VH-VL binders against Chromatin structure-remodeling complex subunit rsc4 (rsc4). Designs and how they scored, part 31

Target 1, 111 residues: Chromatin structure-remodeling complex subunit rsc4 (rsc4), of Schizosaccharomyces pombe (q09948r6to116)
Amino acid sequence: HNAPFDKTKFDEVLEALVGLKDNEGNPFDDIFEELPSKRYFPDYYQIIQKPICYKMMRNKAKTGKYLSMGDFYDDIRLMVSNAQTYNMPGSLVYECSVLIANTANSLESKD
Below, E stands for the ipSAE of ESMFold2; O stands for the ipSAE of OpenDDE; V2 stands for 0.75 times the mean of E and O plus 0.25 times the DockQ between their complexes.

## First folded at step 24 (VH-VL; framework fv_ecleralimab)

Design z6 (from y3 with heavy chain S53K, light chain S55E; at its last look DockQ between E and O 0.65; V2 from the best seeds 0.59)
Fold by ESMFold2, look of step 24:
Structure z6 (fold): chain C 111 residues (1-111), chain A 124 residues (1-124), chain B 107 residues (1-107)
Amino acid sequence: as target 1 above (111 residues)
Amino acid sequence: EVQLVESGGGLVKPGGSLRLSCAASGFTFDKYWMHWVRQAPGKGLEWVGHIKKQTHGGTTDYAAPVKGRFTISRDDSKNTLYLQMNSLKTEDTAVYYCAKRYRYGAGSYWFDPWGQGTLVTVSS
Amino acid sequence: SYELTQPLSVSVALGQTARITCSGDNIGSKYVHWYQQKPGQAPVLVIYYDSNRPEGIPERFSGSNSGNTATLTISRAQAGDEADYYCQVWDYSTAVVFGGGTKLTVL
């Protein structure tokens, strides 16, 4: 059960995720901004059934496709699950997705 | 389709100034760092500098030969990257490319896409 | 001030195998990318992350990276492979390093 979509809260959560840094202190938001390139990673689209990235989340917010905050957090969970399905544990993308999940779960629990 | 289109190249005398533009389309420009790379005629590729996205501070870094003479800026509302070149030297004669960094999976980048390039000739 | 060294030129007979080297201190601990550039054109990526090919790059292009040397290998060389080739590294810092380039001539 979840509150109606709130654009201000959406912006706060997304900004927190985009601002995350890996364990070497490097930003990694670029990895999740757009979907992996089909030119370099065509097998991504054979393995991942429902691709999602930050760009798509921003567009869904802009066009009224999120009806609740839960719908948005579900997309974050989907993005994390996709990253952990395609990438091996210990890889940069996998480990960054763990940080995204922990941060999003913490923020959701405060709503 | 992701596209980068440079403009503003031409002939300029030593000591002069020139401003290059790079029009971007097909991606969310304000979410990426942008780069300039140059290539003197008959020579190799040379990184010139970059500008970070605003949420990473919006700051610039430059290769030593151009530091203090070149300024990179961006206008995110127009999806446009700029290179202001001052105190030009004959050694600055090159094709100038704008480029976007790309990665996935590991912490190493390459450039994709590149613009078509614009020629700057510095000669008396 | 990390440096990459490539031979200035490599010649290969049509149908034979060309090897273009890129030397750097402990380059095997880095990821190496390779570009092909034909006259009047922007560079085109042919190998990324040491050994992977983008879509559309024929399998006769391959790469390896170990110790102090990365190698681009072009088997069954064709006239259309005649170009300049650049290696590139880019670690977690903002420092981009290109090799000086190798002109491949197909005889």
Scores: ipSAE 0.675, ipTM 0.890, lowest interface PAE 1.2, mean pLDDT 93
Fold by OpenDDE, look of step 24:
Structure z6 (fold): chain C 111 residues (1-111), chain A 124 residues (1-124), chain B 107 residues (1-107)
Amino acid sequence: as target 1 above (111 residues)
Amino acid sequence: EVQLVESGGGLVKPGGSLRLSCAASGFTFDKYWMHWVRQAPGKGLEWVGHIKKQTHGGTTDYAAPVKGRFTISRDDSKNTLYLQMNSLKTEDTAVYYCAKRYRYGAGSYWFDPWGQGTLVTVSS
Amino acid sequence: SYELTQPLSVSVALGQTARITCSGDNIGSKYVHWYQQKPGQAPVLVIYYDSNRPEGIPERFSGSNSGNTATLTISRAQAGDEADYYCQVWDYSTAVVFGGGTKLTVL
């Protein structure tokens, strides 16, 4: 997407993603809010080369690092890719990442 | 580094009140449930209660022994968790720990990290 | 209310293997977490989700959970392992549940 970055749109999209619920009806934004802890996932950073999370995205938005909405959606895709790379299909995180991806794609298409 | 620092403990008489604070740092505080756990001298760990994050309703729950007397609250703008203790009893004497809930899947949750705790002594 | 039962104390000779049990009704269907607490210190997570070790926890620490019993195993026990150990679960009716704790003595 080549549209200029829009903070309002960013907030709307992020709110939609953060508001997603898993198959049990539970929010799962906390899973993607911060990077995986090395305490629990010591090998994560050996596997994932470009870690990204919602907190980082918000910071990028705040500091003007996004020049286009596409830049933001690219980070969402990166986050999803990272999640699906590190986690097994069928796992909670993996399934949540699928929901994020689908929602983001839908929103981007309408953006 | 994730850190939790409790404060506000001290000596109080039965029937008195005390407010504990837990200062959080190193993580997005408002995205996590927070818990209080206490430990009487020479005894085991006892869950006191929790407060959910605001997006999960911000509701609280308490262990039976403290229900109606203790209130958990949070100020996300200050990254601080609180425990208001009213109508204190001698059996409330304990080290009080704040703890961050952690999860990375469905099913169950654990606590990490714990603060170093603050001692509350209820004595006449 | 859901309850967890631990032995009051367990002794192990230096270099030997200690096993601390945590019993609960169908505890195998729950995730069990373990905490180590040394005198005058806060609890420290040593096992989460039955058998996972946080970074920094020695491989000597392991966990298992099946049936009605979860077990924390400490192999090659060291003097520094002497502490109280608590198991913990989450229950929808009781919320957070701790075991009574087990004092591990290293002889």
Scores: ipSAE 0.474, ipTM 0.858, lowest interface PAE 1.0, mean pLDDT 94
ESMFold2 (binder alone), look of step 24: mean pLDDT 92; pTM 0.925

Design z7 (from y3 with heavy chain H35S; at its last look DockQ between E and O 0.90; V2 from the best seeds 0.00; counts 0 for: pae E 2.6 > 2)
Fold by ESMFold2, look of step 24:
Structure z7 (fold): chain C 111 residues (1-111), chain A 124 residues (1-124), chain B 107 residues (1-107)
Amino acid sequence: as target 1 above (111 residues)
Amino acid sequence: EVQLVESGGGLVKPGGSLRLSCAASGFTFDKYWMSWVRQAPGKGLEWVGHIKSQTHGGTTDYAAPVKGRFTISRDDSKNTLYLQMNSLKTEDTAVYYCAKRYRYGAGSYWFDPWGQGTLVTVSS
Amino acid sequence: SYELTQPLSVSVALGQTARITCSGDNIGSKYVHWYQQKPGQAPVLVIYYDSNRPSGIPERFSGSNSGNTATLTISRAQAGDEADYYCQVWDYSTAVVFGGGTKLTVL
């Protein structure tokens, strides 16, 4: 949605995403908190043109870079797309990104 | 730059107590598991225990030799990890390292970075 | 509890290939990580997820893992490779397990 940016709603959505657990009940917010290490995954930065993570989204919200809620949901979709581009279907990161996408889509439809 | 700095090591008699600290910087400390790993002089690495991030329940697990004597805690507002060591034995003499969990993918993890360690000597 | 066994020492001539083993029951079903440690220093990761190298680790370092044995291989050994080497796994029942360490001597 193109609603104006709302920091309270941003915080609610991000908290919901950070709280997600995989099918085994394990949290996975740490995987998406910071970008993959260049030390361990240098090819990530050859494949992924626009890296994004939760830490960057928080900084964009804090510094006024989001003009609408749609801009924020676009970053979530970008993060999911990046995860699904770099990782194979069935891998932990890929499947966690599917959970993020489903939750974000549900929350966006309620806005 | 990600950095871990341990402190609080020293000489202590058997049965005594010490509290170690690990100051963290350069990452979102409260989102990651933190571990203590020790190394007796001339010996190998031995995992001591960890504390999970709050999202993962904030709970601790310990290696058998230290259960009931050691307590790991964290203060996320100060980016600091602690190890409270009670009922110390000469076998606890070691360099104690603070280490951060790293994972991406596959259901396993390793430690990066490590601190430079702090020496605990338990001797009469 | 789950245990990892390494030889206490391995010797290699300068320029030759060293192999350091890490043995554990069905270790091939686990991901193995390897650390290098020089005297007075903290460990440094040299292999992760069995066979991957962090940036800055020479291609001379490689790893494999199958069955009951993981192996760290160092080809074209250099004097600077002289160090202690540890394997590590994660195991749900015992959490983190390190091997006992192997001293590599470059002759």
Scores: ipSAE 0.378, ipTM 0.820, lowest interface PAE 2.6, mean pLDDT 92
Fold by OpenDDE, look of step 24:
Structure z7 (fold): chain C 111 residues (1-111), chain A 124 residues (1-124), chain B 107 residues (1-107)
Amino acid sequence: as target 1 above (111 residues)
Amino acid sequence: EVQLVESGGGLVKPGGSLRLSCAASGFTFDKYWMSWVRQAPGKGLEWVGHIKSQTHGGTTDYAAPVKGRFTISRDDSKNTLYLQMNSLKTEDTAVYYCAKRYRYGAGSYWFDPWGQGTLVTVSS
Amino acid sequence: SYELTQPLSVSVALGQTARITCSGDNIGSKYVHWYQQKPGQAPVLVIYYDSNRPSGIPERFSGSNSGNTATLTISRAQAGDEADYYCQVWDYSTAVVFGGGTKLTVL
């Protein structure tokens, strides 16, 4: 995806992802808003080499770190990958990450 | 570092009103549920209520003893949680704590961290 | 409404193991969290999700939950462990529920 970065599109995509509901109909954006707490997941950063979250993505968008929409989608893919690496299949976080991935892929394909 | 600092406690007469504030820092405040928990002198912890994040509807829930009298609100632009207490009763006398809700995984939530608390004394 | 029951007090000799119970209807199907509170201080999370310790909490603290009883276990009790301990769950109908608290005395 080589389209230049578009802040408006970024906001639309992020809003769509943040608005996702899990299989129980509950929001789960808070799970991915910030990096996992070292207080509760001290081993996370031993396993995950490139942590990323929505907060960081927003900061990158704000500071002009994204040169293309592809760069942003790559971070989404990274976040999903990290979630699926650290969490077990069938877990809430894992399943939520699948929803994020599917939605992001759908949106990216339409760009 | 996540920090919560309560303020606004004091002495008030029965039937009076008081508004508590909780200043939050060190996290994306607007993305998290916030709660109030109180503790009467020499008694246990009692949940007062919570307010959801805006993306989760921004709605509030209250414990039965305070429902209709207490109102929880938030100003995300100021990273501040509020507890408006009206029609105060002597049994509302307590240290009031604000607390950040945490979850990661299945739908059970705990509080971490807690503020230092602020004392509300309702007495004639 | 959902209720949690804790013993009012538990005593333990220095260096011994203390067990504080939290009883609730089918509590084993819920996740239980535990808080420590020392006099004049705010509660501190010591166990979350039944058996997990936050970073900084000694390994002497452990938790279990099954059936109708959750248990906070404090091994090799130290004087500094003397405090009130509260269990807590989330309930769909009641939202947050705390136990009545248990005063742990270290002898």
Scores: ipSAE 0.745, ipTM 0.919, lowest interface PAE 0.6, mean pLDDT 95
ESMFold2 (binder alone), look of step 24: mean pLDDT 92; pTM 0.936

